VHH binders against Mitochondrial amidoxime reducing component 2 (Mtarc2). Designs and how they scored, part 23

Target 1, 303 residues: Mitochondrial amidoxime reducing component 2 (Mtarc2), of Mus musculus (Mouse) (q922q1)
Amino acid sequence: GTVAWRRTRPRRRRQLQQVGTVSKVWIYPIKSCKGVSVCETECTDMGLRCGKVRDRFWMVVKEDGHMVTARQEPRLVLVSITLENNYLTLEAPGMEQIVLPIKLPSSNKIHNCRLFGLDIKGRDCGDEVAQWFTNYLKTQAYRLVQFDTSMKGRTTKKLYPSESYLQNYEVAYPDCSPVHLISEASLVDLNTRLKKKVKMEYFRPNIVVSGCEAFEEDTWDELLIGDVEMKRVLSCPRCVLTTVDPDTGIIDRKEPLETLKSYRLCDPSVKSIYQSSPLFGMYFSVEKLGSLRVGDPVYRMVD
Short names: E, the ipSAE of ESMFold2; O, the ipSAE of OpenDDE; V2, 0.75 times the mean of E and O plus 0.25 times the DockQ between their complexes.

## First folded at step 7 (VHH)

Design l4 (from u7 with D31Y; framework vhh_lunsekimig_d3; at its last look DockQ between E and O 0.02; V2 from the best seeds 0.00; counts 0 for: pae O 12.5 > 2, placed apart)
Fold by OpenDDE, look of step 7:
Structure l4 (fold): chain B 303 residues (1-303), chain A 121 residues (1-121)
Amino acid sequence: as target 1 above (303 residues)
Amino acid sequence: EVQLVESGGGVVQPGGSLRLSCAASGFTFSYYALYWYRQAAGIERELIASINSGGDTNYVDSVKGRFTISRDNSENTMYLQMNSLRAEDTGLYYCAAGTYDWETGEYFDYWGQGTLVTVSS
């Protein structure tokens, strides 16, 4: 039979050029809910991890398994999450807090879920939290599901069937990629064009980088942060979710999206990928697992 | 069950060509980096070629320009085209698939049983 061997992968010997510094790190345990700011994170092939909690490994779904995001239920962004060793504590306006175990019994039901037209599994988190979300949102019955490591994620081939040149990776409930990065300078630039200023939370990045020029992140192909190596996948196409106010849960449906459309449209050569969506932020895959911290230098890896 | 099965080995004259195949099953092939190793008699196994999940290739100097590693994710198969074979290329050729456990962060490889390549006049 086939034998598995443990091995250490050699580090790439590349020239490093510092391009910035990590200023913020956010994990979003539940998709479309409020992010949790952390000082340190592990980066896995499927995204960020803090302790036992993984980025976007929980998701609200309808009873039929369809994904629910802040696009449909903007108030999801008001659900705050506190990370504990073995539990998540959820809070929202007008609700009593609820505590969820991070580890679920294997006997909990597995649902067939649908995310942007793709199928993915999710383990039910139980009736209590389902009722909690149902009572909070008050629109229809909802369930909370968790991605299990025994499940298969959504593959690059499925996510981008026409883009065979992309590196292969797998994600649970993130939209497109394991890691999402935005620079502070890009936000500053955007805000110079807006009447009402927006904060970084509108865009829900995992990593925020300071010390670079506006949209310099668009040029970054390979990055080293801490002991993590990342490779650029795609730019982040923006949708109506960016118009949800993270503090009020009110959806504007116009700004800052319209402003972004005015000057951040993709090159015609890649229109097949991004269509008419403006670009703001970068998606990365993880090439070398490791950890990074707020304050770590961000290096561009060059040959 | 994870399986890697090498094929295409045999006896060839110096200057000849062989094409090795590695058929994989039991895991998500497209997510794995793939490797060809060889082991000559009395010598430790050595890495000779690699292809990552993104399709980037790397070769040791001794085979560079002569060997080509490729993969077909649709068929779960990796290939090694070997041209201009030399006597020193004789050995057992092993297919390996490498990845990591995202929970533990540990790297691991799956190995095939190997296929024999003999280059002799």
Scores: ipSAE 0.000, ipTM 0.210, lowest interface PAE 12.5, mean pLDDT 90
Fold by ESMFold2, look of step 7:
Structure l4 (fold): chain B 303 residues (1-303), chain A 121 residues (1-121)
Amino acid sequence: as target 1 above (303 residues)
Amino acid sequence: EVQLVESGGGVVQPGGSLRLSCAASGFTFSYYALYWYRQAAGIERELIASINSGGDTNYVDSVKGRFTISRDNSENTMYLQMNSLRAEDTGLYYCAAGTYDWETGEYFDYWGQGTLVTVSS
């Protein structure tokens, strides 16, 4: 055998290639509700955080615990959220604002909830906000639940049983991953194909990147932004939710989804993951925790 | 309608080999992830091998190196080649197929009826 020296176990130095600049950062505290633009954020292994407020740690459920999204109740996109240190303030058309505490009593009921075919827990946020959503949506009784980091999230194994090669991570109420990213150029290109132009908010990214070519993010595997290192999980498959106008709460059901289907379908080798859903934007897991901010350069890490 | 039909089960000696087949119809076979599960008497079904649409495979440790999952998209058939069989491999073997419906956000599984493998001397 070969003598084991320090040079036979080299320290890898990752090359950095700047691919763009962070132009926008969004946090969406309540699933399907309006996002909050921030200039700086903490990035945890379960997603973005601003103070005590975490991305998609709240969701609206039916009385039986099944998730409700803008697919079923498009007017959810009109619920705006103001971040306070210890409180969320919610506003919606025709409603008096409501304030709810971020820290809930430990005695509040814990619901067995259902989210995209998987079980997950949620702590009840109380009758006041439940009634608020019920009055706003009018179709049935609704409740708001909150994920707590002492609860078990949805793991990679449960989310993707056939994709054992994916990095291990855990999510609360995000669909698929802790972080979602889209480039400005990809939106500009999509808008050249549409009769009615759409905003980035239709797609609900956490991070928006400027300074690259359209769809370059499809090729980004490992990123360094500020202090944070991220690894690619999957492309983001788009569904009818992307047709909800964030300004009106009206679901089109066709555009921009049908246009995306005309040029953004996956390769047949990955049809078991994506089927006929068009791909727009990228999902990332967090490998190194830290902070990032608007204006940070975005680096691709290359071996 | 979706249909999965297993075949190739039977009685085999320890150390022997057996090849299971799963014939599929009613869906675009090449677009689905495929699975083999086994169920010993009185125990819940357990995943033992998988193969995705791109051909990537995964195995549980107890069968790794002895079993090989494969798919033939032109024949709409998945296989499980089982070598170096042991008594503890005895059980019902089920094939399954799955994919996500991103419009509804649901993962769909389809299951076969099972084929019995008995390893005995």
Scores: ipSAE 0.151, ipTM 0.590, lowest interface PAE 4.5, mean pLDDT 88
ESMFold2 (binder alone), look of step 7: mean pLDDT 79; pTM 0.775

Design l5 (from u7 with A33T D109Q; framework vhh_lunsekimig_d3; at its last look DockQ between E and O 0.54; V2 from the best seeds 0.00; counts 0 for: pae E 12.0 > 2)
Fold by ESMFold2, look of step 7:
Structure l5 (fold): chain B 303 residues (1-303), chain A 121 residues (1-121)
Amino acid sequence: as target 1 above (303 residues)
Amino acid sequence: EVQLVESGGGVVQPGGSLRLSCAASGFTFSDYTLYWYRQAAGIERELIASINSGGDTNYVDSVKGRFTISRDNSENTMYLQMNSLRAEDTGLYYCAAGTYDWETGEYFQYWGQGTLVTVSS
């Protein structure tokens, strides 16, 4: 029987330190498929949104609901997506384009799907697009599912049951967090170590930051970008998926991953989280919703 | 073959102590987060304590201050020291070990068969 306390921002005793500028913003509507570069975006608690299209609210699954990624089907990275009013238009090599509505009939089947060791629901996008992916990938029957905000996502407690110190958030089909960020300088540094250079799209960030030093983002904890406040979750561990060439759909299985392993392994004290995976980029949760755009200054909030 | 074997369960009076052990084999013990779960009759298993590879521990409120989880990586063994035992602590105690496989995105978790703890007079 106490008066409810509204969340209030603590008095601003924090300083803003500009650490860079947003140079690129990407949304990936379908997990493992090609990203869409945008000039501005809404930032929700479940990730980036452009109009009615949300980051990683679609994924390809097998008939039994298990997710399919570019690890198993590298050619998924070649599926390009355009955002048109209430529709997604998909294109892929050797395929006629297909258009699907973003708003699905509520009567479409809801699948029990499995993603990163967790159950999550997805609404079937219909037989036409299922057949399209099946024809494109050719290896078995596939379906496309869509998450909607009436469904229960994967919470921090389910994603990281032993890391109770992490702030609460929820994701649909992203791996780990609502927002993924990398600096341009970190890519430049990586490329100085590689025989065959790679581009940022190998790493699938939502936000790319210029104007900082390489790996400076490793130290960023609370950020203000445009109207949006973000809080650090974890470093981004990298796996063999980062070896899929985004232009060819060919998986190398070694580079750039092996080079990253040579200098980007975690401290032993956090090996239970990251294992032997190298770290490249940072995951963030959204603490204050809003909008951000290419060209916005990136501030670190410091006491 | 992964194997987790609990021991140390038994009958004890309220206010007493027990020390449970979980011997592990078939995996790199030091890389795993280790767990103790408890299952009382008619209730789902509940996580009661965990310890990660760095030694950080977590406890459910009902056991905090009374139970201590620890690990000995040189002996591939995890322990649960249970002090000030109460009747409601009665149940089957399971050890578990888990880790994320960032390659597959699967959370692997291995379970023991359990050791019975009975707190009664």
Scores: ipSAE 0.000, ipTM 0.238, lowest interface PAE 12.0, mean pLDDT 86
Fold by OpenDDE, look of step 7:
Parts: sequence; C-alpha cells; structure tokens
Structure l5 (fold): chain B 303 residues (1-303), chain A 121 residues (1-121)
Amino acid sequence: as target 1 above (303 residues)
Amino acid sequence: EVQLVESGGGVVQPGGSLRLSCAASGFTFSDYTLYWYRQAAGIERELIASINSGGDTNYVDSVKGRFTISRDNSENTMYLQMNSLRAEDTGLYYCAAGTYDWETGEYFQYWGQGTLVTVSS
C-alpha cells in the first residue's frame, strides 16, 4: 500500500494580527438549554469541551426521535446546567433539580434521531431525566439523548451537499458548525436599532470577542485563539430562535429578527445558502486542536 | 401551490443518454438549492446531485463524470443530463428544492413525484 506522503506544504510563516480579545466563552451541553459560562475550554474538531462535557452533545427529542429546540419549546432556554466532574445538574423554574451522569452505560438504548432533516444517533439518558423534561415542558413526552463519540456525526457533505468547497468537519447536535463566534461590537450595533435591547444570550454564541469594530468578524477567515486555529465556514443565518427571551422563555417571533432582516441580509450570490435569513455571527471549524481562555488575544492569520 | 414536476424518464440501453427535467412553480426558485435523488428497487433513496443558487454543483462518486445537473432560473427548471447510463442507474428519479423554514428553523424540501429511468439491454 503506497503511503501517499502528503507533502506538508511548508507552513508559510503566517503573520498574526490581533483583532480582539476573548471576553466570554459559553458551552451549551444540552441543545437549546441555557449556556454555561467557562473561563477555559478545549476546542475539538467537533466543538468546545469543558472536562468531560462537550458543547451540544445532549439534545431533547420527541419519542419518535425528532429534535426539539427552543423554537418549539421556548422554555428550554430556562433550563440551567451545572457542570461537575462526573455529573450534570439540571435546574428549571418549578422543578426539582435532577442529577445526570455524564458517562452513560453502554446498555442504554440508542435512538435514531432526526435533526434538520438529517439522521443522527443518540444514546438515551434514561427514564428519570425523560420524565423530568416531560414534567417541565408539559406538552408531550420527551427524551434526552447524548451523542457518543463512537457514533457518526453529521458531515459537511450531508449538511451542505451543494457546497463542496466547504471544509470537512463533523458535528453532533449543533445546527451548523463546531464553533459559533460573535463580537460585542456587533451586538452594540444591533442594539442601537432596537427599542428593547437584547443581550448576547439571545444569540447563543460559544465565543464572544471584544475590541473589534461592529461586524468585523465577517471578514475573519482564519483565527488563532490560544492554541486553537479556526477557519471560517459560514455566516450564521438567524431564525426565530433569536426572538426567545433567555430570561423568561417567552418567544416574541419579531425582534430582534425583523431588525436584523432590515440591514443584515446576505449577498444575492449566496442566497442559496442563507435565503432570506439575516446574518449575525460567524461559524468556524477547528483546524488545530487546543485550548483557549477568556482574556486570550484573538489573532487573524494572514498570508 | 408549490409544484415540482419531473419529466424525461424512460427506457434506454446501456451506454445511452437521457435528459431529465424538473419544472418548478409556487416558490422563489432562484433562492433554493436543487437536488436530484434516485431510488432503486429495494434500496433507500439516495442523493446523487445538487446545485445551489450560485451554480455550484456536487455529485456522488457513482455519477461523477457521467451526469450533469443544471438550472435555468428564467424557466424555473432544473435538468439532469445523464450520459453513459448503466444498469445500476435504473430507478425512480426525484427532484427536490430545499430551503430553511425561518419560522421553525428547520430545513425543508419540496419534492416531485418522480420519473422512472430504466436502463436495460
């Protein structure tokens, strides 16, 4: 078997330009639930990791395996999560806390789940937490599933079958990409246009960057943060989820989405990707694994 | 009403060619990513080709170099030129148009009824 020696192109000494500073890092263990603020995170090929907990590796599903998000159940954003070494503690209004093991038995059932029209597997987290979510949401029976690293993720090819130019990556239950980034300045800009100001939690980013101009993140192709190298994948198309109040769980269905639509629409050339969705935030893939911290400089890598 | 109507299917000999068409109506055709799927007997439906609004195309390996997907936005029509057809290309061919529903945030596809392609000696 001829080992095709991939000629490692001599890494041209890329120039680093500081464009900002990491001001916040959020991990969302359970999709559509409240984020956990952390000071340090590992960045893996499939997203952020804090200890044994990985970003959006848990998901609420219907009994038939269909994904449930804050789009359908806005109150999910009120579920708070505390990270422990071996456990997750969930809390929500009117509920008793529940403690879940991070590591599940291999004997737990694997479900076929559907996420944005694509199939993906998930291991059942058990009847206790299923009942907890069912009792909390009170609309129908729900289950909680966990993505196992032994499972196959959703690939770029499946996510964007017509976009062959995109870099290859896999994700578990994130919508689109491993890492989501927004600048503080962009939020400030948006809020100048809103009657009711919104906070960053409306948009559920993993990384928040300070010290740049509004929407400067739109120009960032390759980033170095800490030891992590990231590459831009796509802009983040925004949906009705952005109209869910993270503090009340009430969905407005208008703001800030309507305001974003007024001035942040995509170029016509890329409508096939974004359609009529306004753009706010950037998606990144992880090219070099490593760690980053709040306070780390954000560098743009330029040839 | 959204409609996708496939045409151009039929019986062809191995090595022959067919051109499929998909006529669309009831939505903004130019904004959608378009797809061709096929389903052989006893096999799950598979994606074989796609074209985005920018004209970028993607193919599965089994049809690469033989099939060409294209679109005419002025006519709201998608095409699949199939050359060098093989027996394994036999199946029901479906056109689809995909978009994100901004209300639900879910990816949605409109589907045609399909057109039958039979490659037989």
Scores: ipSAE 0.025, ipTM 0.440, lowest interface PAE 4.6, mean pLDDT 91
ESMFold2 (binder alone), look of step 7: mean pLDDT 81; pTM 0.791

Design l6 (from z1 with N58Y D109Q; framework vhh_lunsekimig_d3; at its last look DockQ between E and O 0.27; V2 from the best seeds 0.00; counts 0 for: pae E 9.7 > 2)
Fold by ESMFold2, look of step 7:
Structure l6 (fold): chain B 303 residues (1-303), chain A 121 residues (1-121)
Amino acid sequence: as target 1 above (303 residues)
Amino acid sequence: EVQLVESGGGVVQPGGSLRLSCAASGFTFSDYALYWYRQAAGIERELIASINSGGDTYYVDSVKGRFTISRDNSENTMYLQMNSLRAEDTGLYYCAVGTYDWETGEYFQYWGQGTLVTVSS
């Protein structure tokens, strides 16, 4: 290739240790809404993509641009998305379906939004889908906005400048990183501690890995999956949003969060990042773009 | 109530030194990252240094090598040692505490009242 897409530094010698296998891949086009399981995906520097549909490039906002998540409106998790070539089709309990184009008129209003302490823009998706969400949620007027790659993303390193190991990467409407990963074994272990078992969908990972021991992903720094190289950014801190049942849209407010707090709290040296939030799953940035699929071996890259 | 009180500002000649202090109360000091910001006339406040709960530091290029941030968790106090001061370092210096609160989903930041540093001929 060209110098523009190759590194100028010499490649370090690396060994690969297989740590598991990709068992599931999820894309969540609209923040807090139901995920779409896929067999194969592109992995971009801003997250997973299937065709023109990108992970968390859409979100529901209030009229003032403040984000709305399943923490405030738990029934968002019941909104189903069908991926079409140029369209999204949305369905929800008690609603007629609605179809919206992925490509929006450039004249549509651009909202100034705020997510997790950072400003970000979003292009209004139009009055029809705004009314659809407003009718579904019933509590106030809502709008749907879309990020596009010409807009400035959020740079989460700004929130944690003392964390020299963080990379410069941008996200649209994901909380913190382009890719979120959990192992099946970590969920199995959690479920041994719970009276009411939970599904992986409570945690909304992009990639699920089988074939490792519980919490091994806590130690994974650099991964190779398919053609994609990823580097660990942060552990995933959990809040009450993870107590929303993905099948019913009912928020428990206690479990599985209280159980996680009993054994998944951070070391004091990183309390300034996580505080008292329990950790479950890992966030990754994308170092080498490419494709990955269900069934791919997951390799840890070691020196 | 979270309170941050800066002290140690003053008037110095170019090349001089000052040590700023930030006394903190109303929160568990050792659990948070702490920040120094600077506001010069006609300029928005800018982050100049930070220190996390583990003691790791960050400095913007304009102060790197001249300023040193530190914290004393037993005294709930953060410091900024400023050496080799220049005219462009003149401004109001604020200490701040802030973090993304994963439980509420909000970013919170509290500021001190500021201490004035003047570097003049």
Scores: ipSAE 0.409, ipTM 0.748, lowest interface PAE 2.4, mean pLDDT 89
Fold by OpenDDE, look of step 7:
Structure l6 (fold): chain B 303 residues (1-303), chain A 121 residues (1-121)
Amino acid sequence: as target 1 above (303 residues)
Amino acid sequence: EVQLVESGGGVVQPGGSLRLSCAASGFTFSDYALYWYRQAAGIERELIASINSGGDTYYVDSVKGRFTISRDNSENTMYLQMNSLRAEDTGLYYCAVGTYDWETGEYFQYWGQGTLVTVSS
């Protein structure tokens, strides 16, 4: 049997061009809650990881399993999270702190949850934290669920069934992709157009990049940061969540979203994806797992 | 108001063909991706095909090579040409469009009433 030696095409030495520097890294353990700033993160195929805590692997849901975000409950952005080795500590205005184990018993109930019309599983975090969120938000009964890596995530085929050209990846509770990136320069540009300046927290990125031009991130296809290789997936379509003040939990419903709509609309050719949503920030998938740190150079990989 | 109206369903023999139509109104048809779903008895609704505004198509494996999704933007109509139909293709077929509610910040999917396809010998 002639062993057809598959000629491994010599990996063309990709040229690296520095385009910026990592200035900030945020993980959001609970979807729509406050981000945790970290100096170093692992980047996995499903998103950022700090220790045992993974980005957007927790989510608040209604009793019927429907997702709750800061769009409906803006005060979620005021829930702060402290990362410990084996537990999360949650704090919010007017509430006593609550401590949650990161690892849940396998006996905890698994819920069928719904996120943006798609089904996904989540393990119940228990009655105590459920009551905590219920007492905090005071609108209805809520539960907290955790995504387990044994569960099936939402795939690109489900997320974007009409976009077959997109790379394959899987996510838990992130909206669209494993990694969200914005440049400081883009924020500066936006703020030149606003009466009331907004900070980066309005947009909830995972990675902030300094040292580039405004919206230069829109041109980045493949990035190397630390040991991590990333590939562009899509631009980030912005919604009313960007109008939630991260410090007060008050939703404006207009700015900065209206301003973004005035000059950051998508090309007509991609309206099927973005519709009338303005674009601000970039989504990336992880092609090579690794670690990155604040201060790492950001390289564009060019053929 | 967004409206989707499916038509073209019926009874067909195995190996036969049907063409489904979805008439759309209440939104800028050309700007949106459209989807075909089906639901067999006792089974969850499944995505079977989609077409984006640029004309790119997606098919689930079970219908690849047999079904063709297309759209006519001038008529605000999406089609599903179904060839080589099988018994397992029996079900209620739905067209759908996804839209974003800017007031709530939520993604919504609108559905038609469905059209029944029965493949029986």
Scores: ipSAE 0.025, ipTM 0.373, lowest interface PAE 5.9, mean pLDDT 91
ESMFold2 (binder alone), look of step 7: mean pLDDT 81; pTM 0.786
ESMFold2, look of step 8: ipSAE 0.006; ipTM 0.273
ESMFold2 (binder alone), look of step 8: mean pLDDT 80; pTM 0.782
OpenDDE, look of step 8: ipSAE 0.018; ipTM 0.353

Design l8 (from u7 with S30E D56E; framework vhh_lunsekimig_d3; at its last look DockQ between E and O 0.01; V2 from the best seeds 0.00; counts 0 for: pae E 13.6 > 2, placed apart)
Fold by ESMFold2, look of step 7:
Structure l8 (fold): chain B 303 residues (1-303), chain A 121 residues (1-121)
Amino acid sequence: as target 1 above (303 residues)
Amino acid sequence: EVQLVESGGGVVQPGGSLRLSCAASGFTFEDYALYWYRQAAGIERELIASINSGGETNYVDSVKGRFTISRDNSENTMYLQMNSLRAEDTGLYYCAAGTYDWETGEYFDYWGQGTLVTVSS
């Protein structure tokens, strides 16, 4: 007989359809700060990792533990990060660089932080980097916190309590899921509609795919890339953060978001999920861990 | 500095009405989704109503048909009209404002200090 569908490896053989090629991979160590382009990455159950550096394992918070993103502080997008074996080096306009260790003393304070209405822990990265961010942003006192895998992340149940069909995963400081993907063709199409062209960095994807049609990724459910199997979570709803210019840190508040609203709104049947937010790109969870690299073929797996 | 200031709380009999206000300053009010939360003694704070920047509203079942949320962008003020009040509506009522971000669901940048509503015979 047949095996009932489950979110773990189904027993039926699957067909592979190549839909494209990985053209770019980004890791964003600090939430809202500049991304780092890499040639190869490990895909863990908590997102992308390159060496000792993990995607969105660092976050800027207010003294009360509430997250700060480029929506409130657009200049965060200008903080650049150099990856060292055991250190991160941060640079920003008008600032001396600062170096912080990836491994923090266990005695550093653990903050109760709040992201999108959910509690999560973060270990304080010390007074020096806290003062650095405070001097850079100038609006109030800020701190930098780091997640580590000994802490409890934000689970699928807490992120999406009404969406029982979603597979189990856990995230540290990412908004929704471990992996975010967009095609180059979707960006090219968007840019044909804009007076001021935008770059992929406005959208902060982890994986960029070439060789497909615009918005083809909207239809992708299960993917195989390198050794990694991924499963669709949701489309990515876009907000005003998408209007922050990654090169200047200036928030437009209108474009490219208004153009996206003109043709990328969700179908009425799923408006309870997405409301009036335009959709651009896809969120995935990692079903089979492994590695992937720029140049890998992207396969869609179908029953 | 950003401020949210609630007012309009008080003591009311069951079946009565109250109108709460939340006056906002220090941010671009029209761009934010707005929320009312309530907290009874010893209970976790709960969301009861929301209104986005476009004026779309949502309510929890326990207040649907009795409470109406609204916003006046020209006065930077949100309101909660509370009708047919019950003893179970007693608590501290907080306003909150968050970004108009629908990516992960709603979140809040700013909170008020709360206004007390007591429904007592």
Scores: ipSAE 0.000, ipTM 0.179, lowest interface PAE 13.6, mean pLDDT 83
Fold by OpenDDE, look of step 7:
Structure l8 (fold): chain B 303 residues (1-303), chain A 121 residues (1-121)
Amino acid sequence: as target 1 above (303 residues)
Amino acid sequence: EVQLVESGGGVVQPGGSLRLSCAASGFTFEDYALYWYRQAAGIERELIASINSGGETNYVDSVKGRFTISRDNSENTMYLQMNSLRAEDTGLYYCAAGTYDWETGEYFDYWGQGTLVTVSS
C-alpha cells in the first residue's frame, strides 16, 4: 500500500507571495537518461509522476546491482524516452528503438541494488532491455531495474543520518529528494561566468521557475505550486555529472563545475552536509500531494 | 525588434583607453544578462566580460583589472571601459544579451553587429 504521508498540517491561513512561474517540467524515467518534458505532472511523496511513469523509478545497474550513472557512462544522457500509456520507448544513437512495458510481471527477478552506499531493491526489466543497454554502452553487461512501489525506498534517515531535522520522505533512485527545482535566473547567472554556455539540461531539474532573481530559490522554504505544497530539504550539491554535455554525451569534468565552485560554495556552517560541492538548485519534499502545470504561479508560503 | 548597437570602437595606441557602448532596444533590458565578446582575426569569438541582471560582473583573466563592464538600465545601455589596451586586444567587439528558449531548451543570445577596436603603435 502506497503510504501517502498526508502530513495534515493545520491549514493556517498562510499568506501567499508569488515568487515566480513554472516554466518547464521534466521527468526522468530512467536515472541519468534524457528527461521528458511534460506540461503537467502529479507530485507524489516520492516525486513527480506522469501517468504511470514516475521520476527516476528506473535505473541502469551493473550485474552486481551497483548503480550506473552518467558519471561512469556519460552516454546515458543520450538515451531518449517516449512515454506511452503502457510502454516506454527508448532510443539512442546507433541503436534500434526498444519498447518496454511500464508494468512488469511480478515474477521478474528482484535485485539488490546499491546507490551511493545505500541498498535498495529493483525489479529486473528483462533480458531484452538489458542487452540493449549492454550493446549501447559497450563497456560491460548492464541491467535495467524498476522500483516497485511495494518496495521500501531510501529514507531520509538513511540518506542524511546526521540531519535529524529534515522531513521524513522516501525516494527510489533520485539522489537526494523527490523534487529538484532550479530557476531560470540562476542558470543565466551561471552562464555569465562561462565561456561555453550551458543549458538547463546539464543540471537535470524537475521544475524550472521563471520570474525570480538569481538564486532566489535558495531562500524558499515552503512553496505552493498548483495544488502541491512543497518544503525545502537541502540545496543540491553538484558533482561531475554537471559536466556531461547533454547533447553529445561527452564529459568535460571541469565546466561548469569549476565555475560553480568559484562562487557557489556553501556556508562554513553547513560544510558537514555539502563539503566542497558547489550548490546549484534546491531539493524539495512534497507535503501536500497534487498536480502542477507549466504556467502555474509559484507561491512562497509565509506565516 | 531586438536591437543591440555597439559604438566607441576605433584606433588607439598601446596603453590607451576606449569606452565602448551598447545601446539596446526591443526587450526588457533590466532582466537580461549582458555580455561583451570579442573576435580577433582568425580566432573564435570569446567572452571577455559579463554583467548579470543584478549587476554582478565577471571577467576573463586577460582583461581583468583593465576592463570594466557596467550597465545603465535607465538608458538601456551597457558599457565597456577599456584601459591599458594591448595589441592583443585588437578585434571586433560584440555586445550580447543572454536569454533562454525554454521551448527548445537552447540558450540564445541577441547580438550586435560589433565595433572594431584596433590597438596599434
Scores: ipSAE 0.009, ipTM 0.351, lowest interface PAE 7.7, mean pLDDT 91
ESMFold2 (binder alone), look of step 7: mean pLDDT 80; pTM 0.776

